# VHH binders against B3 domain-containing protein At5g26805: the designs that were tried, part 1

Every score and structure here is a prediction.

Target 1, 156 residues: B3 domain-containing protein At5g26805, of Arabidopsis thaliana (Mouse-ear cress) (q3e922)
Amino acid sequence: MIKSLFYTFLQTKHQEESNNSRDPNYPLFPQEIEIRPIAYFPWEIIKTLTTDEIISKFQLPMEKIRDTMLRHASEEDIYRTKFMSCETNILVKDLDTNTIHQGKLWKHPCENNFALRESWIEEFVKRRRLVVGMVVGMYWDFEACMFCFSVLDGRQ
Structure headers, positions and changes below count from the first letter of each chain, unless a header shows other numbers; Kabat numbers aren't used for antibody chains.
F, E and O are the ipSAE of ESMFold2-Fast, ESMFold2 and OpenDDE, as the mean of both directions, binder to target and target to binder. V2 is 0.75 times the mean of E and O plus 0.25 times the DockQ between their complexes.
[cut] marks letters that were taken out.
The coordinates of atoms that the task and the answers printed are left out; those that the model quotes come from them. Centres of patches stay.

## First folded at step 4 (VHH; from d8 with D30S Y31S E32G S34R E105R)

Design u5
Fold by ESMFold2, look of step 6:
Structure u5 (fold): chain B 156 residues (1-156), chain A 123 residues (1-123)
Amino acid sequence: as target 1 above (156 residues)
Amino acid sequence: QVQLVESGGGLVQPGGSLRLSCVASGFTFSSGSRYAIGWFRQAPGKEREGLSSISGSYGGSTSYSDSVKGRFTISRDNAKNTVYLQMNSLKPEDTAVYYCAADTRYWSGEDYWGQGTQVTVSS
């Protein structure tokens, strides 16, 4: 009990873009207390669920979709997602249940993010009985060409 | 700084035509540059709707929403640094403020918007 395990935390992409690179209040990792770090933390999207995620939709950051699912899309296709409403089917693997689910991904031109709407509610919120306060994560699996999902903290 | 100015709006009868212009400054329309310019509209109390876009790719690729495809045509004139929206067969439901917008840095996170021009289709 005199030593603790800590994860090495890097700033999230949003925190990095919002923070000064020389900010001493946000160190890259806690040098004094790392004993046996576990560095496997692939989560690119981490959310503590609020009422909106339980009732309405789960948003996926546009830059994450651009850099993963759309990394080989033509310039014309990219511009269509900025100027016109789009939808497409995607696959999401639930790592906790080892099941694959089809989601319908939406993009509206007046919004900065892609979103799962009805499919998020049906395939995850209702199926997994997700509630406000749970923490979930998603990351892109480059080999399988799909997102992976897990409940990271279901008991707070 | 990039600036966009719309013009060409006005009152027109159903079935009529209008041509909107979007004059750009702060960048030039060079072939092969990574930019796109698009048209949007918004009626009072309704969400803004994307209508059409044209890219800076060689030859200029165009896209249209289903609501205007076949009636509206987007084009550009590089010499005048201007993008046009030709609107034909206008209907009362096309009444809205029309905006142009530009993305000049390939998903830069900041879009440039014009101030809008009113189009009213009524008898």
Scores: ipSAE 0.115, ipTM 0.555, lowest interface PAE 5.0, mean pLDDT 76
Fold by OpenDDE, look of step 6:
Structure u5 (fold): chain B 156 residues (1-156), chain A 123 residues (1-123)
Amino acid sequence: as target 1 above (156 residues)
Amino acid sequence: QVQLVESGGGLVQPGGSLRLSCVASGFTFSSGSRYAIGWFRQAPGKEREGLSSISGSYGGSTSYSDSVKGRFTISRDNAKNTVYLQMNSLKPEDTAVYYCAADTRYWSGEDYWGQGTQVTVSS
C-alpha cells in the first residue's frame, strides 16, 4: 500500500500556547495516509532555476503539488493549508545519478508555493553543481511515494 | 452551528482604506482555542487566494500573503468574537469578493465560510 501526506492543520495545545504573533511560520507536520496508486506523467514540474533557488530554496508551485503528491487530498484539506504552515520530510530521487535524498518540504499558508529547503543546497545545488538558468524537472512517483528529479537543460 | 458574517466591503478609490469585519457565532474566541480564522478573496475568473490568518493562540499568530503584506493587517477581538482585516493602500487589483473562513476542525471536523463581501477598488 502506498503512503502519502495528510496534513494536520491545527496545532496542539502546547504549540498554540508557545506560539506568538512574531512567529507565523510555525511548522505543522503531516501524517502519512494510505492512498491508491494513480498514473502520473513525467515532468509535472519544469522550472528554470532562479537565483533564489540556487541560494536558498527550491520553489514548488501549489498547483503542481496539488496535482501530484496532494492529488488525493480533499478540497477542504487543501483549503486548510491556507490557515497553518506545514512542513514534512520528503524523498527525492535524482534520476541522473540514481540516488535518493531526503528533504524538507515547507509551505506558508498564504504563499502560493511550497519550498524545498533543508538539504536542497547540499544535496542538489552543490552536489550537482546547479546554476541559475538550468532547467530542471520533477514529478511525483506515486508508487515510490517520492519526487523524481532531473536536470533537463544545462550543465551536468 | 458555526456561522461567519463578513461586513465592511464597498467601493473605494485607489490608495484608500477599508476595514473588514468577520463576526463568528457558534463558538467563542479565547486564548489557546483550537481554531484559525482567515481572510480569502476571489476575483472574477481567478482562484480563491489566502490573504491572512490568525490563530487562536495566546499571541494570536498571524500570517500574510506577499501580495498584501505591509498593507493589510489582521486582528482579533475576543470580546466581540470578531476578526478584522484592515486594508490600506488599496489597489484596483484588490477588487474581489472577500471571504472569512474558520478552521474549527478540532471540535467540529469542518471548515466554515462566510458569504463574502464585495470590495471594489476603482477611480
Scores: ipSAE 0.019, ipTM 0.265, lowest interface PAE 7.8, mean pLDDT 82

## First folded at step 12 (VHH; from k1 with G58T)

Design k6
Fold by ESMFold2, look of step 13:
Structure k6 (fold): chain B 156 residues (1-156), chain A 123 residues (1-123)
Amino acid sequence: as target 1 above (156 residues)
Amino acid sequence: QVQLVESGGGLVQPGGSLRLSCVASGASGFTFSRYAIGWFRQAPGKEREGLSLINPSTGGSTSYSDSVKGRFTISRDNAKNTVYLQMNSLKPEDTAVYYCVADTEYWSGEDYWGQGTQVTVSS
């Protein structure tokens, strides 16, 4: 499908050389050409995992939670979450394994973040063998009402 | 900048009552009614604990932690830029420094804290 889009683009452009050759250093036979795909980068949260994420918890920025999970919450409920301790279960889909996991989301008063605790270690760190230095991404899927997770760099 | 000053702490016998006040002030254009105000406490060697919240909206709805629900009452007087915490049926476990916190930033994390007032409940 990427090749189809690329060839459509070439059909509309005048070629500089006959036979659609790109570079004289490439082999004589036509071959799969490298094309620039349409970027797919939905990630609202991108983190390089630290020791704390590997042993304890995964932190989620407050503004991202407010813009997604709490989008429909009243202003009063949002203030309640700011000032009072809270804990709730959420769903997190691992896009790399196509599996859905429970996440336990924690918030302490007047902290500017939420955190996934306990289940983060078992359901992600241990299961996926995550290590310090890997880069992970998360975004909120408003249609499915869950976070989506992937390892973006360090998929060893 | 917003300044918060707590007062009304002191020594009280178990079963007694105290009324804490949190007076807010700020620069020209300061509008107290836009602030949500919360009360927190911290006992020696323990993490701070959120106790009560009063929202800035019309009518200022209130919330309480389970540890104080039914014994403590939060209220506000916007004309005096003041939030109160009425504490009844006090127990030795309520001994702590009590703080008020104000927020208008809608989760920006720029909160204003008072200096605290000591409450001691003992015979």
Scores: ipSAE 0.032, ipTM 0.432, lowest interface PAE 7.3, mean pLDDT 74
Fold by OpenDDE, look of step 13:
Structure k6 (fold): chain B 156 residues (1-156), chain A 123 residues (1-123)
Amino acid sequence: as target 1 above (156 residues)
Amino acid sequence: QVQLVESGGGLVQPGGSLRLSCVASGASGFTFSRYAIGWFRQAPGKEREGLSLINPSTGGSTSYSDSVKGRFTISRDNAKNTVYLQMNSLKPEDTAVYYCVADTEYWSGEDYWGQGTQVTVSS
């Protein structure tokens, strides 16, 4: 949780009544508030990074891939993806740095998950200094035909 | 639930040929012709890789990985609930356990796998 200092500039009822609203010496009391991450509606995938994701691969649920980049894929294409093309090239736009990265999305033959492997480690984990516990978001941009990525919580 | 049984594996010399069979069986209502069938292999220390696919919905269209294209041929006999993988020009690098897989839904949660059959290519 991100802790921030909040300064309340709201005049107390007493200050409103005393017409001394211009007292430059009104003590501002900083309050520490916990900022809850705003659930970004556009994010289709929100994940808290695990140890495995930091050291190995970023997992993407099959249903998310199905409903996004493969939404309009033919049955034949889907089977090819499952059976033959266990790996496909994808583009990922890092919204935080406004950079585009090429990645390989891998489909495990025996699991209902996709994963970014090598590209994930080099282009994201290392580049962005991602650590366990950070919250990241992804969504598919249908117009640009790429994933959009952002660190939602734990930004260093 | 679908059961798959592979057979036809064995020891062969480089340049040799093998024909694998995958026989499918299922409970009442099982319709083999509705299933896409594929062949996978897994070599020691390597990930399982897809080799070939035969689709039901596309009139039996076939697909091959680059590693086996031109050497392997997949076919099916719906009357026998069997899919075949003809493997020609076998190489040592083709040594692996070969699995067949069946899927009737392109996004099904469960694929049906055989137990595998060992193929060893060695001089």
Scores: ipSAE 0.311, ipTM 0.709, lowest interface PAE 1.3, mean pLDDT 85

## First folded at step 15 (VHH)

Design j1
Fold by ESMFold2, look of step 17:
Structure j1 (fold): chain B 156 residues (1-156), chain A 124 residues (1-124)
Amino acid sequence: as target 1 above (156 residues)
Amino acid sequence: QVQLVESGGGLVQPGGSLRLSCVASGFTFSSGSRYAIGWFRQAPGKEREGLSLISGSTGGSTSYSDSVKGRFTISRDNAKNTVYLQMNSLKPEDTAVYYCVADTRYWSGEYDYWGQGTQVTVSS
């Protein structure tokens, strides 16, 4: 990823605090010449993983799906989804490993909740050795028609 | 242009069965999760209700509303561009016009295409 060096230098020189609260995942620049991302925080969904997500499924409330994948859907379209039991395959790109995985996005009838089910455990929890307390992020890439996933705060 | 044509409706006694068919044209049932096809119904004087969906993914994920779960089964035949709804243990409350619908915007819930409907009447 390439950022303008002018913007980077200007921001670090005019900030009164060394910590950048706008992008908690962005490392502070050293005073050396290097191309670094700054103000790049695309994460629309940020979750601290719980036990349920480690053993069962990755929960996504309807409002999160509405604000990401279905951002341009009308209120009538959103209303129609509330009363259906729906399943679909979606693609999820793991940005940390640069690999693409299938996820089953599932909605129970009479619930305002979607979930990544079934392959979530195999493709992410087991493969990435995810544990309770890790923070993960996701955003929807409209050009690629898939979610993008990363572990934002991992622990050892 | 996408068209959905239903067939298989009719009059049936309570406890009976019907199989609805929906033939799609101008639209190909390809592998992937970019679409869903399913069934809605509308009883006289009532709002439309969604019944069942089947996705375009390999293997075809299915879903059902609580009102028909366990009694209705959705399936598809990609070679014939056809989706079926097998309806068993029919009740007078199942009397309605049944519509085949398609959501071609990758699980958006926006059902862009509707068939003309087929009448199902459950009467003793």
Scores: ipSAE 0.000, ipTM 0.127, lowest interface PAE 14.2, mean pLDDT 71
Fold by OpenDDE, look of step 17:
Structure j1 (fold): chain B 156 residues (1-156), chain A 124 residues (1-124)
Amino acid sequence: as target 1 above (156 residues)
Amino acid sequence: QVQLVESGGGLVQPGGSLRLSCVASGFTFSSGSRYAIGWFRQAPGKEREGLSLISGSTGGSTSYSDSVKGRFTISRDNAKNTVYLQMNSLKPEDTAVYYCVADTRYWSGEYDYWGQGTQVTVSS
């Protein structure tokens, strides 16, 4: 049985108790869950990088996040994640350079996609010299509880 | 045609209360169905934010943003096909246009239906 971190986009009991008017962008806390290894095809996400992604944030479709990181979330939890602004810390493994990077995944209620904002520009765009038109792949590693990233086309 | 119509907005003093209503036509809030109904608001010069939601589950699961938790209560009346937002202990910061939102697509970032909004103004 593979132990994976499930990121709950739900307010923790502790957050409920602290009555602290925290930023609507409440942090997500991972919980450990046992997941049976499912053989996934690599590259659940294949994207051609856009100008906006090169200069701002990497877009992750909600359905892809649902099917990977939120695979065990209830429908209600997914609605909660959709309606409420949330952020979570994630790990991204660059398979090409064999490095691990920490980032923040955001979901704004008025945005269709999740967005990797923090660390994306510095740790990927600049570090890897990513440009518009490059094709990148990502998949969720359930065992390692992290995204795996690679440049698939346009490798400089 | 599905329509969401908000009502109940207005001017209130700080510490006051308002009850917003969202009446849906062409869409039924039946229990056990796959949907969520929620309230958003947008203040001048600020981004739109989600405040509360109630699911179509049998238990009617509810959620609240930190900004309104403990002050606002969402509820539904299936017989009237109406969702309510009881707003207590209102603050000037709660001044905004409030929108009712219905969604059946939990897999998508898009929402199915939006109301036209109702103005809430909290001022002394």
Scores: ipSAE 0.778, ipTM 0.926, lowest interface PAE 0.6, mean pLDDT 88

## First folded at step 18 (VHH; from i3 with I37M T58G T104L)

Design o6
Fold by ESMFold2, fold request of step 20:
Structure o6 (fold): chain B 156 residues (1-156), chain A 124 residues (1-124)
Amino acid sequence: as target 1 above (156 residues)
Amino acid sequence: QVQLVESGGGLVQPGGSLRLSCVASGFTFSSGSRYAMGWFRQAPGKEREGLSLISGSGGGSTSYSDSVKGRFTISRDNAKNTVYLQMNSLKPEDTAVYYCVADLRYWSGELDYWGQGTQVTVSS
């Protein structure tokens, strides 16, 4: 991923240097190479929607939640999410509509992952008319302390 | 091979007390290691309910569900590799099969190690 961005950037920069070298008024001096990333792919969770996501829930992997929303949680709190039913309110920004939605995130003790359930259905599936086969993404925005959502591919 | 064996269940009157024991084998308790032990229960026709946990971190940090907080106390005896659940002020709705559970894979959300269960019945 990083290497891919680096190679793409280098090709663009080499083209710029080639164009400059063909100009008779440009000095024929070596130029320092500049590496600038040209793409940002923040999606920590990418999901091709299935029937489960359309009728029931959107799962968020335990590891991703632990590394983001719960990054400052104590070991006691993490164990509590495994032994006890837990719920918390979160915010999810829909980047496509530039709107912020409340969700209720659940963790049940016999399930490995956190999940948005009724709130996912109401605030996203129904509102955005999501269907099986669409690809969606989510990532955690550390500055805003919320998840960000987008439909990455609307094909079915 | 991890095994958990519960004992101490039985019949008790409302307002009474029981102490459950869970002897662990294949796994050693330590105050500094990443593990947790706890208790679940399941009444007929109901989902399993997590009740309490005790962890190795924080010198044996404990947590309780709201349904039992103030009435139940979890504790451990590292020398005996045993976890206890002291149940006081028992109510008929506490009637259930009680399970000892171990969490040995901190980075996983799964609880794979369960005892066979011990019946607690609270009735006149």
Scores: ipSAE 0.394, ipTM 0.765, lowest interface PAE 2.2, mean pLDDT 80
Fold by OpenDDE, fold request of step 20:
Formats: sequence, structure tokens, C-alpha cells
Structure o6 (fold): chain B 156 residues (1-156), chain A 124 residues (1-124)
Amino acid sequence: as target 1 above (156 residues)
Amino acid sequence: QVQLVESGGGLVQPGGSLRLSCVASGFTFSSGSRYAMGWFRQAPGKEREGLSLISGSGGGSTSYSDSVKGRFTISRDNAKNTVYLQMNSLKPEDTAVYYCVADLRYWSGELDYWGQGTQVTVSS
């Protein structure tokens, strides 16, 4: 058994007290869980970077988030992700540079994908000199509880 | 075919109340069914906003956005296959088209069905 995190809308007392009522987003909070070791499938997400991703935000398919970060979320929590704007802080490990970056994962109810914000432009696009047409990969590390990122094609 | 029909919108003064209704057809609000009903709104020039949801599972758990929490209440009547949104302490900022939404596939990333919307205007 290994310790991992899954994300829910359930808040601890401390989290409730620290919650900013002015935030329009429904916060997702990590909760610890013990799971059986799972086989890591590298590059759950493989995609070619678009113009929008280069200038704004990185798109993560909902189904991938559901199967990873939200894998142990309740049915009600899943519905909440569909009806309510939600956000959470996450870690992203750049495997190419062996660096860890903090980012914010956000989803609008009317969108099918999560979006990586805040750190994406500065810590990835600019830092790594990402351009349209590059192929990137991501997967969720259940043990480390973070996304792993790599440029798969188009490395300068 | 699933259809959602909203009603109850209108003009109301600030501080007033409205109750929206959404009648669903094509599926039933049965206990233990995997569905969720909810309400969205869209104001002119603004993005669509999720306000509230009620799940068919787990005894009808409810959720609210911070913008309406404490003022709006979602409920359902299974016998009438209707979901309601009680809106109290209305503000001009609540002016929008309100949409009823049904989600029958929680595993899907998309919301399944939308009503045509009902206009709510809060003005002095």
C-alpha cells in the first residue's frame, strides 16, 4: 500500500476557516488515501501545443483528471466539477529539467477541460521556450501526487 | 427526448424573492438514479455561471456557488419531476438568464441537457 492524494470538495475545519469567501471558484482539496501501487502508464496526456496554450493556458482533459486526481472522488464531487467552477493548487514536475513547479488547476463548468494557469506561461512556455507544434506529454504520479511534464517532440 | 422547461422568472425589486421551476421530461427523478440537476445563469457580457446543483444520489446532496450561497436554495419534487430555485435577497447583480440543467452521465465531461432559460431582472 502507498500513500496518495485524491481531490474532493470536502474541507477540513482549518480549510473552511482559511477559505476566502470572495473566491468564485469551488476549491478542490487534497485528501490522503492509501492505495495499491498502480502501474504507471507514461504520458497519459500527449498533445501538440496550440496557439491558445502557448499564450494562455494548458488544457487537461476532464477524463484524465477524473481518472487521476479525482479517481476517488464521490459521484457528487464529479457533478460539482461539472456544475461549479473549481480550482486547486497542484505540483508539476518538469522531467526534462528535474524541477518542480506550483500551478493552479482550474475548470469552468461550461468547459470540458481543466486548465493549468499561473505557472504555465512563466515556468513552462517561457522558461522552456515552448512553441506551437511541439508535442508534450503529461501523466499523474500517484506516489508523488503531482503531474509530470516533458517535451516529447520539438525540443530545441 | 429529454426536455427542460424553466418558469418563474420576471422583474423583481432589490431585496425581493423569486422561485424558479424547471420541469423535466424524458427521464424521472427516482431515488438512487444517477443524475444531477442544477441552475446556471448568464448575464449580458458575462460568462455563464454555475449556481447550484442537486444530486439524485446520496439523498440529494446540494451545492452552491459563493455568489448565491445563503440566498438561493435548490430543491426537487420527485412526484412532479421538477427542480426549484428559491432566490431570496435578490440583487441587481443577479439579473441574468437562468438555465436549468440536467446531467445524466456523470462520467461524461459535458452537461447533457439545458433549458431555454428564463429571464430574471432585478431592478428598482
Scores: ipSAE 0.764, ipTM 0.944, lowest interface PAE 0.5, mean pLDDT 89
Fold by OpenDDE, look of step 18:
Structure o6 (fold): chain B 156 residues (1-156), chain A 124 residues (1-124)
Amino acid sequence: as target 1 above (156 residues)
Amino acid sequence: QVQLVESGGGLVQPGGSLRLSCVASGFTFSSGSRYAMGWFRQAPGKEREGLSLISGSGGGSTSYSDSVKGRFTISRDNAKNTVYLQMNSLKPEDTAVYYCVADLRYWSGELDYWGQGTQVTVSS
């Protein structure tokens, strides 16, 4: 049983009702949760590719990045990510081709998303001939410290 | 309601200095509080960029963007509930509207509160 620290960022209903949701002193206590590997669907991110993603960048929700790649980040590191433009090198394993690709994950301070930009078009869109409407999956491999990518629907 | 009010902007010559102030209301700076304050700027025709932040931790951890590192200093006065940005060695490229920002939810992807901004113009 994999023990993981889960930060419950979600206020309990009672806390929401108490208007304490904006209390800067709200203690976030990591709870140790036993993650039963739900074996069957490791995909944390499932997306239908949009036109913007095909021509520009692949967007990753901040929450997903926080819960995976940044899971062990300090509060200060998270603030840095929110306040300043951050670019980080990441590895992405294409499970379909069994290849590893280097990418840059960029975070705009004013947006709630990360973006895989530079390597996305060349290493994925073009290489894999991705088109609008395809469904792709991604998950963070904590052991290998990389994202795993696969085309789930629309495989040519 | 949380409000941020910036002041201290103005016209300055290259190489000059300015000190921006941001007075926060609606929450209090306390040691050990989980918040961050910072500064953004937006130049004409450019995207808004983060410059600096200071955490609510007892030590007040600070961070700076590469563009202002070594020239700008962020600080806070808990008694006055004010955050400052000391800007030294100002350059024409520093011309922008400067915004004070407060983040009270580090786990959220969004920054919570923005000031109205103060104009800084660096020109000979």
Scores: ipSAE 0.737, ipTM 0.937, lowest interface PAE 0.5, mean pLDDT 87
Fold by ESMFold2, fold request of step 20:
Formats: C-alpha cells, structure tokens, sequence
Structure o6 (fold): chain B 156 residues (1-156), chain A 124 residues (1-124)
C-alpha cells in the first residue's frame, strides 16, 4: 500500500507542476490498487474575490475558520475570538508558486468574520496580481499548521 | 426573549472602585447549553471594547483584556442569574458606557444580546 500512496503522491505533484496536469485522460487514480486514492480536491474554503479583498483584507466567515484552523480549539479560545480582539501570525503556503508567506489573521469581537490583514495585500494580491472575480481556494494543513492557497479560477 | 439589565454605574474618583451587576432574564445560567457572558465598554468617539468574559456552564473559566487584567474581576451568581464586574483601581481612561453581553449561539460569530449600558465616569 506504500506503492499506492507513492503513485498517488507522484501523480498529484506532477499534475500541479506539469502542463500535462490538465489532461483529463492523465491517470490520477491507478485502478490496480484496492485502497481508495488520496483525494486531489482538498479545498475547504473557496472564495470569489471581491473589491474588499483586493483593497483591504481577505475575509473568512467564522464557520469556515471554525471547521478548519480552529477545529480542535478549546471552547475558551472560541469565546475569546467572540469577546476579544484577537490577532495572530499564520503561515500560508502558495501551492502555485511553492512559497510560504506570512499572514496576519485577525478577529474583531463585533464582526462575524476572521480576516487576513496587512501582508495579504503585499504577499498575495500584489504578488499574484489578484483581481476581483478570481476564485481562490484554501485548506488547513493540520500537520504543517498552515493554510495552503491556490488560485482556482483566474478568469476575469 | 433574552434581556440583560446593567446597574451599578456612577461617578467615582481615580483609584476608586465600582461593582457592576447584570441581571439576565429569558434564560438561566445553569441550562447545560453552551454559553458565555461578558462585559464591553464604549468610550466617547471610540469603538466598543471587549473587557472580560465568563463561560456559562460547568463552573466556567474567565478571560480578561490586557487593559483591565489585574484590576477587574468578572464573577457569576447562578441563583440570581447575575454576572458582576468588580472594577478596582479605576482610572480616567476607564470612563465609558459599560455593556453586559451574552453569547447563546456558540456557532455564530455574532454577539446577539446586549444590555442598554450603564455609565461609569472616573474623574477628579
């Protein structure tokens, strides 16, 4: 079963970094192995960028953060995000460029949403030339303790 | 129909103390549901600031903002459905309207229940 994980890993990596990765006939799921293939669509958060994301901050609803980064958070931590202003540095890996960037995650107690602030503009919007209407995805990697980011649809 | 009524505000000199009370109605603190109570304040021209919280069930933990930690103490009397804020070593910067707040919808990012507020004025 190591062979299955090895083949799935190689195909996923090749798919992300090869022109051949968009070929619908390219085998992503070998059929000789009983173990189900590792899923290739991990996106827990999918968002179409708005003007606010391009100008100011990337907003994330409490429910999405609750189900990802904070899934194992204590009740005390969750209450602190609702009653107190909270700010922490997190890491965000850009899977398209294979680079790791800092994001400052912020929550104001009278708002429903978490937000990536400050470095979001420089590290993502400007660096990747993000515009309104693009679709981005994120998922939380619990082992690496970081978000993983990709532009899923760059159409205007 | 949750209602929160604050009392205990007033005028006090710097270094003094006040005790705020918040009587809750429309739910009980020992309901077994997931909930928290806390205090906010709003000074003139500033946004609301969260000060303290106490979780509702199981004996509850407390948390404080850095601006009041060590000077303010939140506590709860389940029999009276009342939350208290003991404020010691008061400073002019503590002058504000103080609000009692309840969070009964843990899964929501909103704080749905606010009292009408009680004025605290700290001046010489």
Amino acid sequence: as target 1 above (156 residues)
Amino acid sequence: QVQLVESGGGLVQPGGSLRLSCVASGFTFSSGSRYAMGWFRQAPGKEREGLSLISGSGGGSTSYSDSVKGRFTISRDNAKNTVYLQMNSLKPEDTAVYYCVADLRYWSGELDYWGQGTQVTVSS
Scores: ipSAE 0.437, ipTM 0.790, lowest interface PAE 1.8, mean pLDDT 79
Fold by OpenDDE, fold request of step 20:
Structure o6 (fold): chain B 156 residues (1-156), chain A 124 residues (1-124)
Amino acid sequence: as target 1 above (156 residues)
Amino acid sequence: QVQLVESGGGLVQPGGSLRLSCVASGFTFSSGSRYAMGWFRQAPGKEREGLSLISGSGGGSTSYSDSVKGRFTISRDNAKNTVYLQMNSLKPEDTAVYYCVADLRYWSGELDYWGQGTQVTVSS
């Protein structure tokens, strides 16, 4: 058994006491859970970078988020992600450079996908010189509780 | 085909109350069914905002946005296949078109069905 995190809208007492800032968005809170090690395919998300992703935010399919960091979320929690704006802090490991970056994952209720914003442009697009047409991969590391990122094709 | 029909909108003074109704057809409210109903609003020049939802499962779990929490209450009447939004302590900033929404596929990223909307105007 390994310790991992899942995300829910339920706040622990400790989290409630520490959160002084009223975020206008519905926050997702990490909760510790013991899980059995799961064999994962190295790349759950494989996609070609679009113009919008290079200039704004990286799109993460809802089903991939549901199957990973929201895997233990209730049906009600899933509905909340569809009706309410939500966001959470996450970690992203760049496997190519062996660096870890903090980012924000958010979803607007009128959008189908989650999006990685803020750190995406500075820590990935600019730092790694990502351009349209590059193929990138991501997967959720359940043990480390973070996304892992790599450029799969188009490495300069 | 699923249809949602909103009613109850209108003009109200600040501090006043309104009750919106949404009658759903094409599916039935039943305990244990996998659906959620909710309300959105859109003010002129602003993005659509999710306000509240009620789940068909778990005895009707409810959620509210911070903008309406404590003032608005969502409820349902299964016999009438109707969802309500009780709006109290209305403010001018609550002026918008209000939409009833039904979601029948929680596994999908999309919201399935939208009403035509009802205008709510809060003005002195």
Scores: ipSAE 0.779, ipTM 0.943, lowest interface PAE 0.5, mean pLDDT 89
Fold by OpenDDE, fold request of step 20:
Structure o6 (fold): chain B 156 residues (1-156), chain A 124 residues (1-124)
Amino acid sequence: as target 1 above (156 residues)
Amino acid sequence: QVQLVESGGGLVQPGGSLRLSCVASGFTFSSGSRYAMGWFRQAPGKEREGLSLISGSGGGSTSYSDSVKGRFTISRDNAKNTVYLQMNSLKPEDTAVYYCVADLRYWSGELDYWGQGTQVTVSS
């Protein structure tokens, strides 16, 4: 058994006390869970960077988030992510530079993807000099409870 | 084919109440079924926002956006295959087209079916 985090809309008592923020979005809260090790293949997400991603936000398919961060979320929680705007802080490890960055995932109900915002531009696009057409990979590390990122093609 | 037919919209004064109805066809509300029904709204020049949902679970789990929490109540009548949105303490900011939504595939990122929308106008 390994310790991992899953995300849910259920707040722990401790989290209820700390969240004084009138955020209009439904926050996803990390919860510790013991799980059996699951074999996963790296690069669950392989994408060619688009213009929009370079200038704004990195798109993460809902299905990938469901299968990783929300893997242990209830069906009701999944519906909530589809009907309500939601956001959460995550960690992203850049495997190429061996650095960890804090990011924010956000999803609008009318969009099919989560968006990595804020840190994406500064910590990835600019820092790594990402450009349109580069191929990047991401996967969820269930043990470390973070996304792992790498540039797969187009490395300068 | 799944169809959603909305009704109950109209003009109301601030502080007033409205009850929206959405009749679903093409699938049935049953306890334990994997579906969710909910309501969205779209005001002019604004993005659509999710307001509320009710799951097909036996307990009928409900959720609300912060913007409507405490004022709006979602409910369902399985016998009528209808979902409702009771809207109380209405504000001018609640003026929008309200949409009934059905989601039959929780595993999909997409919301499956939308109603035609019903206009709600809150004005003095």
Scores: ipSAE 0.780, ipTM 0.947, lowest interface PAE 0.5, mean pLDDT 89

